# VH-VL binders against c3mjb8, part 1

Every score and structure here is a prediction.

Target 1, 104 residues: c3mjb8
Amino acid sequence: MRIKNKIKKRIIELIELAYITARKGDLELAREYIKLAEMYSRKGRIKIPLKYKRMFCRKCYTPLITGVTERRRIRSKILIRTCLICNWQRRYVLSRNKGSNKEN
Unless a header shows other numbers, all headers, positions and changes below count from the first letter of the chain; Kabat numbers aren't used for antibody chains.
F, E and O stand for the ipSAE by ESMFold2-Fast, ESMFold2 and OpenDDE, each averaged over both directions (binder to target, target to binder). V2 = 0.75 x the mean of E and O + 0.25 x the DockQ between their complexes.
[cut] stands for letters that were removed.

## First folded at step 1 (VH-VL)

Design G01 (framework fv_gimsilumab)
Fold by ESMFold2-Fast, scan of step 1:
Structure G01 (fold): chain C 104 residues (1-104), chain A 121 residues (1-121), chain B 107 residues (1-107)
Amino acid sequence: as target 1 above (104 residues)
Amino acid sequence: EVQLVESGGGLVQPGGSLRLSCAASGFTFSSYWMHWLRQVPGKGPVWVSRINSDGSSTTYADSVRGRFTISRDNANNTLFLQMNSLRADDTALYFCARDLYDFWSGYFDYWGQGTPVTVSS
Amino acid sequence: EIVLTQSPVTLSVSPGERVTLSCRASQSVSSNLAWYQQKLGQGPRLLIYGASTRATDIPARFSGSGSETEFTLTISSLQSEDFAVYYCQQYNNWPLTFGQGTKLEIK
């Protein structure tokens, strides 16, 4: 298999590992996994899939776990995500089209 | 020509302290995550501690948290493990090991030969 | 923590034989599994990482396979220098954990 495909798989695995690590309460280690995934992405010139980019705070790199490290509010058709660690916010327009929110 | 050489082990009484060192050569030490692992004779290795490239992040196994401190001196290519409040069950051969360049892999491409630590009265 | 169970505990074999070593994880570790060889008085030597990728300078007779919870290390045409203890290690979850080892000894 090609090197680029292996790096992409490792990026995904690191983000998923970070999420599990954060659920266990180790936020510092979880951020390190996310930072490492970003490094793989940057050095390999491989885009992190949108689905996985939405799993962590873009400012402080903490995995976003609803009710633990993230608050979610829905107002009309807008989803508002707030990181409870750094107060980073992002707004998303909700869509019911199949496959529109997922990227791989 | 990657070399990791541990030192500082010895015999110590329960409650005592030891400072282990790992001298690194043959690679850019400051670019690697480093780990300490230990092994009792006839058993598999047990992970003890981890430090990232610049020393800003450390993690410890539950059994040693609060007693051991991992640190590094990138200017002198040396990794340290300060061991306090030693117990009989800390008796083991202690290894330093290198993670991958630029990446936290969680597996170890090079290990040292180990330095023995014996905690007994 | 994830428990890794290796089998058999001890295997008596002759040079030239094909040997198969197993490692089973208590929960999925994806493909994040490594294999090490350790000889008496030495530190472990990395053989395989990512379940199936040979480390640098490791002979082609060593191969790894498996995913999720079931992994295998195969040594085709065993050489005299291959008599050692072999450990699997997962790096999918924290803390990092190793199996108890499989010892290869001369028949």
Scores: ipSAE 0.008, ipTM 0.589, lowest interface PAE 10.4, mean pLDDT 85

Design G02 (framework fv_gimsilumab)
Fold by ESMFold2-Fast, scan of step 1:
Structure G02 (fold): chain C 104 residues (1-104), chain A 122 residues (1-122), chain B 107 residues (1-107)
Amino acid sequence: as target 1 above (104 residues)
Amino acid sequence: EVQLVESGGGLVQPGGSLRLSCAASGFTFSSYWMHWLRQVPGKGPVWVSRINSDGSYTTYADSVRGRFTISRDNANNTLFLQMNSLRADDTALYFCARGLYDILTGYYFDYWGQGTPVTVSS
Amino acid sequence: EIVLTQSPVTLSVSPGERVTLSCRASQSVSSYLAWYQQKLGQGPRLLIYGASTRATDIPARFSGSGSETEFTLTISSLQSEDFAVYYCQQYNNWPYTFGQGTKLEIK
């Protein structure tokens, strides 16, 4: 579907635009671009690719720039990402414990 | 010809309120981000607030956040600034301006009004 | 925030002279620098944006140059209507900031 591909391209462009805008310090405009991308995603029934979903705060929609709008910490093989604007936090497992469950 | 005409300034006591208006003509008002800036005589302009094209998004300078409210009426090509809890340091000439924004350029202001004076004095 | 420093603060000149105004940024603003002219009782008028691009209907005697932290506005042959205050503005980083101005006055 040509229309669907155009919407997908627009979603990605808006997220990339938001990140550049946030890097230049304009966090409010950056949030607006992310909200617009989410709207196109929902209306078009197109899932935002995981790579791009990880580029912004899911609570306040601020692009996540390490050391500027985001803090990253590693604790017990868990990556903890914290939005410095709204304190939104998400945890990611950095590695799998191969053999952590015994099934003998 | 693009024109922006401010009104609503005046002399007000500390703690008072004023509502500024900016009448826009000569362009498609609803397509542009609009801004309020202020200037103390002998100094450069200072940005105060902005509003996006449809009015759904606003940003404020830290010094005015919670006291000022920017809004727009696209049907009548008018920009507003509601100013509450005014302080002596809000005394300035207030300008509305049309902003041009691009990911590579940020905001610069291609057209400004003549300004409306706001004096906050006890 | 980025601080813009303009020099000189005041310049006394005669019509016909070539004048150069300077604007220095406290950190790089790439080429995202605008120049404005402001006359008494008026709002600022955009002259230059992108450091060197003349705005609509601006006379050719106005030119801008520079990048990063050092910028200049040049008026090749000063006319009587050019006596005004000139401001630079950076729009690379939010909040977008202005310089303190350079006043051109009759010698």
Scores: ipSAE 0.007, ipTM 0.646, lowest interface PAE 9.0, mean pLDDT 86

Design G03 (framework fv_gimsilumab)
Fold by ESMFold2-Fast, scan of step 1:
Structure G03 (fold): chain C 104 residues (1-104), chain A 122 residues (1-122), chain B 107 residues (1-107)
Amino acid sequence: as target 1 above (104 residues)
Amino acid sequence: EVQLVESGGGLVQPGGSLRLSCAASGFTFSDYWMHWLRQVPGKGPVWVSRINSDGSSTTYADSVRGRFTISRDNANNTLFLQMNSLRADDTALYFCARGPLWFGESYAFDIWGQGTPVTVSS
Amino acid sequence: EIVLTQSPVTLSVSPGERVTLSCRASQSVSSNLAWYQQKLGQGPRLLIYGASTRATDIPARFSGSGSETEFTLTISSLQSEDFAVYYCQQYDNWPLTFGQGTKLEIK
């Protein structure tokens, strides 16, 4: 429990650092922070909270910053998120019962 | 015990090359970013280069970019620094260091070697 | 790059004294600041990270404080094995940088 709490806190810190680093323009280092967070998650057996997992591209690990590294579009009640670096897309159904997630 | 042991330093003329090695033991080498740093006596350490856990990403200090190459062999728990086009101002004690920590902070160096001396002189 | 300035450069002290070392950053590094001890012929030893968190197996007499640009390392009761050079290091921005060091020597 103590160890898992330490790992979870570090995962969140790394993702937040990645976002700040990407805002400063260093996308390579930002990706490395995300990869570290993923490693901590895997080896520590701690799930990345959904809020934080949605903050980066699942394919290239670039932090998703709307208008900078990510484009968002809404089409027929579907939110389409596009990574501008690797062109990865994720679709989210916008309905009363949300949670459906379809990869492009 | 957790330890890092550097080797490969020596005396070399300007324009020459050296390959430094760092042997890691006592921990899962492939879980860590690794770094090379150098130090001149009486001064603080200076960061030289970084490599991530799988070797796919590297970063260099401006002063060594294009001349030095960091690499790693995870199968043999060894870190390398290939130094080309050596200059007099590359003279220093070279350290390898482990970072970041698995549990906790990002970029503090929790384990260092004893250093291997590199002297570039005519 | 972020410049770290340590003071004093050299401090002559006796065992049992309370010692305070300072590190100032040229711009904010939040709490992303570490302290190291280095003895002759050895690599640096991590003492403190995150400005105030003691590293594993570091004696309780070592403590760190500060944030942003002003940081302090305190040794509450200096022991004979504490005579060494102490360095601060920031990991807020690349390139990673160290201070020039403070040398503790016996009075």
Scores: ipSAE 0.008, ipTM 0.645, lowest interface PAE 8.5, mean pLDDT 86

Design G04 (framework fv_gimsilumab)
Fold by ESMFold2-Fast, scan of step 1:
Structure G04 (fold): chain C 104 residues (1-104), chain A 123 residues (1-123), chain B 107 residues (1-107)
Amino acid sequence: as target 1 above (104 residues)
Amino acid sequence: EVQLVESGGGLVQPGGSLRLSCAASGFTFSSYAMHWLRQVPGKGPVWVSRINSDGSSTTYADSVRGRFTISRDNANNTLFLQMNSLRADDTALYFCARDSRYFDWLLSYFDYWGQGTPVTVSS
Amino acid sequence: EIVLTQSPVTLSVSPGERVTLSCRASQSVSSYLAWYQQKLGQGPRLLIYDASNRATDIPARFSGSGSETEFTLTISSLQSEDFAVYYCQQYNNWPLTFGQGTKLEIK
């Protein structure tokens, strides 16, 4: 149990380091950090939390930084994320924008 | 068993270029990431560059990025370091070393080293 | 970057003595620390990895201990071939860093 907690913490640290490294312009090293995080996840049998899994491109492992390594477009309530490095795209169907209905 | 032999070092003037080679034997070269490190006499080693097992990924120390290129020829068990725009502070013994293949392969130790090839950058 | 400080810088000892070399990290490196031996005109030789695991073909007189920021390499019953420079290296943080070395010399 303690080992799995240590591995999970390392996975998160690696993804955060990748993001910071990519923001500094070193995309090659950033990709290596993400690949290593995936290896820890696989070998440790620990899921990468969804929040962190959505921070990088699934095809090329580049951290997704809006306006730098990623473009986001919204069309008819569909979010389209495009990796600017490998052109990988993912589409997400967005909930209706009447958020006030959920606030009250 | 495992042997790493560096060559290609020499005397070069600032702004010049050198290409270092590392001949590997005694293990399956294509299965290991490889590194270049350098050492100034009387000081500890300094990591310079890494290349993964198939050559698809390379990483560099900040001080050499854009000037040095690491590459490998798995068919001939040879590692290379192309050094351009050499500076006086690149003067050192250059070692090739085999990656430990530790769990965290970006963060590794070195289980075998060569004997080094000297590079002197002097006017 | 993580700075590794080795002490002493130089240690004068006689064969047969027990020697202890220290390596201190500026921040925790957990147990991700290796020790190397380097003789004049040679490349470094791996002695210890993961703070305490002896590398292949390394004599039993070499042992490592410690964790976090404080690490020790011990050589029991020092032999004449052990006079060399010893370096520690951390691989917990990028970039990889080495200590400045401890030189063992004959008293």
Scores: ipSAE 0.005, ipTM 0.620, lowest interface PAE 11.4, mean pLDDT 86

Design G05 (framework fv_gimsilumab)
Fold by ESMFold2-Fast, scan of step 1:
Structure G05 (fold): chain C 104 residues (1-104), chain A 123 residues (1-123), chain B 107 residues (1-107)
Amino acid sequence: as target 1 above (104 residues)
Amino acid sequence: EVQLVESGGGLVQPGGSLRLSCAASGFTFSSYWMHWLRQVPGKGPVWVSRINTDGSSTTYADSVRGRFTISRDNANNTLFLQMNSLRADDTALYFCARSPYYYGSGLFYFDYWGQGTPVTVSS
Amino acid sequence: EIVLTQSPVTLSVSPGERVTLSCRASQSVGSYLAWYQQKLGQGPRLLIYGASTRATDIPARFSGSGSETEFTLTISSLQSEDFAVYYCQQYGSSPYTFGQGTKLEIK
């Protein structure tokens, strides 16, 4: 279906644009690009790919840039991601396997 | 028919204030992002400020940040620009403009504009 | 900021002629480019967005093409009502910027 592909492409473009915009310091515009991507996802019934879903804060929609808008810490095999704007946190259990992560 | 009508411009001295209004009709105002742009005669438009659908997010050009405030009244389909500490280089024709709704529309291009209201800042 | 340079600055043409206007960006804007027509005493009118998509109620004689840094607006057969100033605008990066404009005038 070509329509679904076009909507998915737009969602990805908006999230990538949001990330670039946030890196340049415009967090307000970056959040609005993310909100727009989520609206397209909802309206088009297309899931945001997990890779892109992990690029922004679930609470305030700020793109997550390590050392700028997010902090990452590892404590006892748990990765803790913290949004520096709203203090939202998500914890990921790190697998004993190389490169494997598990959400918890 | 989509219509945007600006008002509130005029002559003001440096350091003065003006409040611009934009009356919207012919569309669901509360569903659209709104913008203010300005234009010096003979030059291209310059983006000034934007506001999202419910007014919870506002952004300003660096040259006006801290001096201008954009706001909206969705109940009365009106967009505002409060301009304080006006300078000679704020002299321009001021336009309000609409950017498209999501789901099939683009990002921030301006699909409808008003006719503009002139602002002259002079001693 | 991204600078948009339009060419030519002024073009003298006759009705019926094919007209091509150029807009070049100082860095890539993808397809996030719009074209506007502005007549004296009026606000700009959207012609094209997304580099090549014609806006509502815009005549078929207007078409846009290009991507990244090079864009064109073409009017296939100029009508008397088309004498105006034309602006390109990018919306790929904040701040949003416009070109300096191309003025179409009667020969």
Scores: ipSAE 0.000, ipTM 0.609, lowest interface PAE 13.1, mean pLDDT 85

Design G06 (framework fv_gimsilumab)
Fold by ESMFold2-Fast, scan of step 1:
Structure G06 (fold): chain C 104 residues (1-104), chain A 123 residues (1-123), chain B 107 residues (1-107)
Amino acid sequence: as target 1 above (104 residues)
Amino acid sequence: EVQLVESGGGLVQPGGSLRLSCAASGFTFSSYWMHWLRQVPGKGPVWVSRINSDGSSTTYADSVRGRFTISRDNANNTLFLQMNSLRADDTALYFCATGYRLFGYDSYYFDLWGQGTPVTVSS
Amino acid sequence: EIVLTQSPVTLSVSPGERVTLSCRASQSVSSNLAWYQQKLGQGPRLLIYGASTRATDIPARFSGSGSETEFTLTISSLQSEDFAVYYCQQYNNWPRTFGQGTKLEIK
């Protein structure tokens, strides 16, 4: 298996581990796992898949768990995600023709 | 091990002042946001005030704003609540608390509390 | 402010019984709800957060469920040490607010 595949697998593994760790209440360790995943991404020149990139706060690196570290609101067909740690927000435009959430 | 101990409560006349203290031990106090909450017998806790890790930011419940001042001494691991212009409806058991497992970021819920110190405002 | 209403106010039960406590929010709090146990002379003890996640060192007999505005705390087999007052708390909005409590007392 190629080295880039090894790095990509490690990035995903770290983000999944961060999510589990955050669910257990250890937010500081969870953030360290995310920071490590970001380091592998930068040094390996491999982008974090969008699905996994959306699982953590871009500003403070806390995993986003709805009802625990994240609040979600819908206003005028826009989904607003708020990090409860640092108040970072992201807006997702909701399609009228299909039920889809996409960042601008 | 990890604990918070409140002190400074007592009986005081309306219009009087009291200063409460909360001694922290077993964790790196200077890294944590700290809160004061109060509880009337037979009722649930009510949030009173919050201070961030370095003391540069404070917030207060509407009912105490302008009368109470929260502060901290990180060198001595102590949190304070200065209470001025006390009213009968400030009578309560006062707790200090933090989100210990949340590592000093804004508390959503509180998993470390003290035992409380009673404050009675009466003539 | 979000108001939390607990029911019943007082519940008289025997050891070994399954007990169910309710908490209703005046508006949606998603899953941002915690449960506490409080005994005389002590500060509240965190039992459940995120509506259903048991806190560290909390016995398996305690469980939480619900979302939005309706929440439940269940004790599957009540023990003598469980006679206490139980509070729910929302952390969806500032200020953080607590319910008025449910007192569990021996029958």
Scores: ipSAE 0.000, ipTM 0.547, lowest interface PAE 16.3, mean pLDDT 84

Design G07 (framework fv_gimsilumab)
Fold by ESMFold2-Fast, scan of step 1:
Structure G07 (fold): chain C 104 residues (1-104), chain A 123 residues (1-123), chain B 107 residues (1-107)
Amino acid sequence: as target 1 above (104 residues)
Amino acid sequence: EVQLVESGGGLVQPGGSLRLSCAASGFTFSNYWMHWLRQVPGKGPVWVSRINSDGSYTTYADSVRGRFTISRDNANNTLFLQMNSLRADDTALYFCAREGYFWSGKYYYMDVWGQGTPVTVSS
Amino acid sequence: EIVLTQSPVTLSVSPGERVTLSCRASQSVSSYLAWYQQKLGQGPRLLIYGASTRATDIPARFSGSGSETEFTLTISSLQSEDFAVYYCQQYNDYPLTFGQGTKLEIK
């Protein structure tokens, strides 16, 4: 598990680096870091943890920063996340038994 | 307003164990990566360990790897450091610290620190 | 590990003076460098991160500059509350490392 732990560490660090890079305004570089993290995930056969996977747009790979690159709305028990760069949307049904969010 | 308070330090013999706690208040603890650092009087801080927001990812300084375990209880806003096989050179003031920006990136800085809890390992 | 060397070790100064503190890294840390102020009996206080960005609520008299291996912290007009030990920290590579500190004491 040692090698897989090193790859998982690299994936997490790259996603976090992407977030800070996006916060500094460099969206192109931030996207490249996310793409690199996905490459490590595929080559290492390690899934990106769900919370980190939810930190970037699945269409354009821009880190999702609420109020900066992402809009969040709640409408009739549905959380709607919108990427402000590419207009990608993901809807999450807010359910009683599943916790606060689940992916549709 | 934003505050970190360490506890659990004390005097222990070499080979002994201690569990340090860090109580967080004034912010959403579960959104932040957290660190433990230590400092000998008159010297600069030394990084010990780092933990992500949900506790699924941890890193350690080489000198403590295999002996120390960082963990967190987000329901009670508490960070822990379990210290086993203590050595004389582990003697220091131990700080917990909050990493800059929630969703922080690569190896980032500490934006809030506690006042520290002293650990003395008698030789 | 990356070693950070601060200079001077101690500096005696008067309020109102301009002070420049240096931090040198043994290898490049890009711009991943922070500065902290520490007073006796307290944990460190973040002043600057990313080499040149002031942290929240830090007075404008504090400024940081530099990149790669050479960094400076400048206090444009020293005030009585600024007498403390100052540390630099790199966060480009593990382990995270700090300098040995520069102590500002009253003349």
Scores: ipSAE 0.006, ipTM 0.574, lowest interface PAE 12.5, mean pLDDT 85

Design G08 (framework fv_gimsilumab)
Fold by ESMFold2-Fast, scan of step 1:
Structure G08 (fold): chain C 104 residues (1-104), chain A 123 residues (1-123), chain B 107 residues (1-107)
Amino acid sequence: as target 1 above (104 residues)
Amino acid sequence: EVQLVESGGGLVQPGGSLRLSCAASGFTFSSYYMHWLRQVPGKGPVWVSRISSDGSSTTYADSVRGRFTISRDNANNTLFLQMNSLRADDTALYFCARGELYLSGWSDAFDIWGQGTPVTVSS
Amino acid sequence: EIVLTQSPVTLSVSPGERVTLSCRASQSVSSNLAWYQQKLGQGPRLLIYGASTRATDIPARFSGSGSETEFTLTISSLQSEDFAVYYCQQYNNWPYTFGQGTKLEIK
């Protein structure tokens, strides 16, 4: 629906604004923007696109900026992302080749 | 009807304190970011403070940080501004305003304002 | 902070006229700009947000345009109830800031 499209666009804008705000050093305000984006997502029943969901910490809602609020390490085909604010971690298996030869 | 009504303003001496209240009705108060703004006659509004929908996050203009405290009572649909160490340059008409525009996707424009409550800081 | 400059400061007009008000930002605010109407003894009334989106229950004679640093509010056929002060506001950068206002006076 058109209303849902407007809410989705605002969710994306809030996450992008949060990232810019965090880069300027205001982590508290950046977290508020992320929390608001999640509220719109929940209330409007609109999924945050995976690309944007990966831009912030799922535990403390701080935007993830490599070398500032996030540390990234690669070990044995595993990407480990660590939030430097709350120590939240997520692991991603780097297995792009397992799907590539099965692609249509 | 969506409505915001401010109260608590008055005349106070420098260094004094005032507590402003804003009574909300006609909408789900607990779903919205709320703001305090102030305005000197003949000039545009100036943003003062913001509080998140659940009260967990607050922000303040540099000029009032450490002196003013924003808070809310979602059970009674009321927003507050505790003003301490008041100065002559805090003299203004104080407005509460609703910030979160959920259906439009715009949380940063103020779609509902009260009538304002006057605060005068004078010796 | 971003400074918003409105022009003209005062405009004397008659009912039925087309009126254009300007707002200039000291740096880009994208489309994150709102317009308000304020009458004596009242709080501001939101007219436009996102530079061009009309707020709920706002008459069609009000329209907004512009982006980045140059914005305009147009009233296509001024009504007697439109004599008021108009403010622009940016919400692209923290802290949020307002212009100094444009006052519409009856001629």
Scores: ipSAE 0.000, ipTM 0.559, lowest interface PAE 15.3, mean pLDDT 84

Design G09 (framework fv_gimsilumab)
Fold by ESMFold2-Fast, scan of step 1:
Structure G09 (fold): chain C 104 residues (1-104), chain A 122 residues (1-122), chain B 107 residues (1-107)
Amino acid sequence: as target 1 above (104 residues)
Amino acid sequence: EVQLVESGGGLVQPGGSLRLSCAASGFTFSSYWMHWLRQVPGKGPVWVSRINSDGSSTTYADSVRGRFTISRDNANNTLFLQMNSLRADDTALYFCAKSYDLLTGWYPFDYWGQGTPVTVSS
Amino acid sequence: EIVLTQSPVTLSVSPGERVTLSCRASQSVSRNLAWYQQKLGQGPRLLIYGASTRATDIPARFSGSGSETEFTLTISSLQSEDFAVYYCQQYNNWPLTFGQGTKLEIK
């Protein structure tokens, strides 16, 4: 169990590093950090926590930074996130009662 | 010992092309990001391009984008820079350099070659 | 892009002296700053990274300090082989940038 906790920590650190790296303008290196995090996730058989999975584009692996690498729109309780790099979109149904967002 | 040896520099006319090579030895070439930098005498180095360990990701300085292509041959431990549409302001000593970080391409650069001179003039 | 300004441009010193070289950044670079030594006919040699960490096989007389926008490279007792040009480099923001250099010369 301790091994899995160490791998999970590494995954989180890589995603956080990717976000900081993207904010500093290096999108290609940021994508490589995300790909490395995905590799650790697969090899370690550890799911990336939902919060961190939502921090990057699932198609091109660019960290999603509002107004920089992503655009957000809200239409009738649906959050639409658009990656400005590859134009990939993700839709989330906003629900106060469930306390979580669901991807559609 | 780690060694990087550049070659392929020379004198070319504006609009010409040149292909630089960098022969690497003394480390696991296929595991590291590699870079090209250039330097005008009396000035600091300027970063030009980088390539990740497997060659799937490349990045270029704004001044060379669309004209230069970085590539690598991991079987022969060689880094390349194809330079097209050369301009007078591309005149410089060109260095290949290895990223310090083993996995991610993180700078600084722990090893550089001796440089190969490129002169673009009519 | 972040501009790095080094001072002095040239420093004339004798062996045995303590020397300090400065690098100022136009914006904060945290501690993501490296120092290089370059001799004629050679590529740069990495001395310091992370503002204060000595690279492999670098003599203890070289030390780095600073953070944010103000950085210093110190050579505690100058040796004859230390006469060279010294460059700072930031890797906090893309694109990567270098200073214009400080030339260390005899006398």
Scores: ipSAE 0.103, ipTM 0.714, lowest interface PAE 5.3, mean pLDDT 87

Design G10 (framework fv_gimsilumab)
Fold by ESMFold2-Fast, scan of step 1:
Order: sequence, then C-alpha cells, then structure tokens
Structure G10 (fold): chain C 104 residues (1-104), chain A 126 residues (1-126), chain B 107 residues (1-107)
Amino acid sequence: as target 1 above (104 residues)
Amino acid sequence: EVQLVESGGGLVQPGGSLRLSCAASGFTFSSYAMHWLRQVPGKGPVWVSRINSDGSSTTYADSVRGRFTISRDNANNTLFLQMNSLRADDTALYFCARDRSLYYFGSGSWSYFDYWGQGTPVTVSS
Amino acid sequence: EIVLTQSPVTLSVSPGERVTLSCRASQSVSSYLAWYQQKLGQGPRLLIYGASTRATDIPARFSGSGSETEFTLTISSLQSEDFAVYYCQQYNNWPLTFGQGTKLEIK
C-alpha cells in the first residue's frame, strides 16, 4: 500500500507538471508528461483521480486549459468541453456543487 | 526505498584526475535523467552535469566543460563522473541526484531533484 | 545565469514559531522553483516544487507560495527537526541555479 501511495503521488505530480508546461506553451512536452502519468497508472494499477483525469484530453493527452487548448460551453444544464487540438468533445450533465462549479 | 551512494572522492593534485561513482537502488534507474552537483561547505549547491535516461545526451556547466565527462551504466545502476585536469576551485562535496521531472527535451532547465546522495568529498590541493 | 537571493541569511527562532523564508530571482522563473532542506552531513531533501506543491512525505507545516521573481517558504509551527539550512532552486533556465541558503538556528 505504501508503494501505491507513492506511485499515485507521482501520477498527480506529472499531471500538475504537464499543466504548468502547457501554460508555458510547450504542448508536446506536456503531452509526454501525461502519457508518462498514464503509464504509471497502468503499471501500478492505480486509477488517476477524477479531478486530474479531467485536466487533460483523453484522446490526444493535451492538458485542457480553458481558452487556450480547450473551449467550454454551457447549454442549459450541459457542460460541453472541446479539445481545440484534436476536436475531442465530452458532455457533462451539471448538478449543484458539481462539474465546473468546483474544478474551474 | 530510493538510495544514491557516491564514492571515489579524495585528495588529488592540481592537474590530476578522479572518477566518481554513484550507486543507485530502489527505483528503475534507466527511467531517470541523473545529475551531478557540487557544494562548498557553507554555500549553496552548484549544478555540474546532466545525463538523460539512456545516456544519449549530456550537458555540462561552463566551468567544467571539456574537463568532466558524465556517463552511466544502466545494467549496473551506476552513474559516473570522470574528472580530468582538476583545479583548486573544483574542491567541493560532490552529489549525485535524481531528476524529478522524469521527462524533458533538449535541456534540463525543467529539472529539480527529489533524491540526493550524501556526497563524496573532492579536495584538489598541492 | 539567474541569480537567486535568499533572505534572511540566518534566522534564530524557537520551536512552535511560524517562520517565513524568502527567495528572489534576478529575472522571472515563472513557477519553476523548488525548496530544499539540508541538515549537516546530509544531502538536500526536496520540500516543495512548482513553487507551491509539497513533495512526497513532506509534513503539512511546510508550504510554498509566490511566482515570477518573489517566492516564500513558510513553516507554520517549527519543530526541533526543522533546524537546518534551506535552499531555493530555479529550473526555468539553464544553468540550474540555487540560492545561497537561509540557516535556521535555535534562539
């Protein structure tokens, strides 16, 4: 269990580093950090926490930065997230104290 | 448990040579870039050299370029620093350290260090 | 190369006190700043990276803040094992550079 906790912390650090790297404009390096986090998740059999999983595109692994690499639209009760790099799209049903209300 | 153990330091005459070793254990050595840093007592660490995970890329501080060579043996989890043409101002405690970034391209400007050894002392004196 | 200046050089403090250590960069390093603790006879120990993220197994009393050129390391309630030298390090530019250190000593 100790080993899994350390691997989980590394996964989180890699995703956070990827986001910072993407904000500096190096999207290619940022994607590599995300891919490495996915590799640790797979090898360690540790699920990426939902908060961190929502920080990157599930198709192309680009960190999702609103207005830069991601477009967000809310129509009625649905949040629509679009990756501007690969056009990946996901729709989230919004509830009180959920979705964009907590994550940004 | 991650461990880095340096060895090979000692007293040497100016113009002499030393080869430092760093024995790594507790992690997949071949997955990490590795660095050498040095520190004079009472001062902050000074970066010396970096080698990427497969050994195909090396970088050096201006003060040691052409005199020091960093290398690694991934089969035996060992990092090396070959120091030639040693000068009095190379006197320091030498540390090996693991690159926490795990990944970067072209340079090590994105590197910080999650584990360090305890250091091996190098004294260059006549 | 980027010069990091730490202040104060030495701080005398008692256990239980809140301490703040400063690190100033000669030019912007964005958020690419790490903090280390070094005890006598040991190599440095990573405390904080990315200016504000605690490293693995680092106690919650350690926190980092700041960006660009001004950074702070805070220890909310100093413990006896925290008397050490603290260094900041930037990793935004080559070569990697460290501050000169702040020594925490017992008052």
Scores: ipSAE 0.000, ipTM 0.554, lowest interface PAE 15.5, mean pLDDT 84

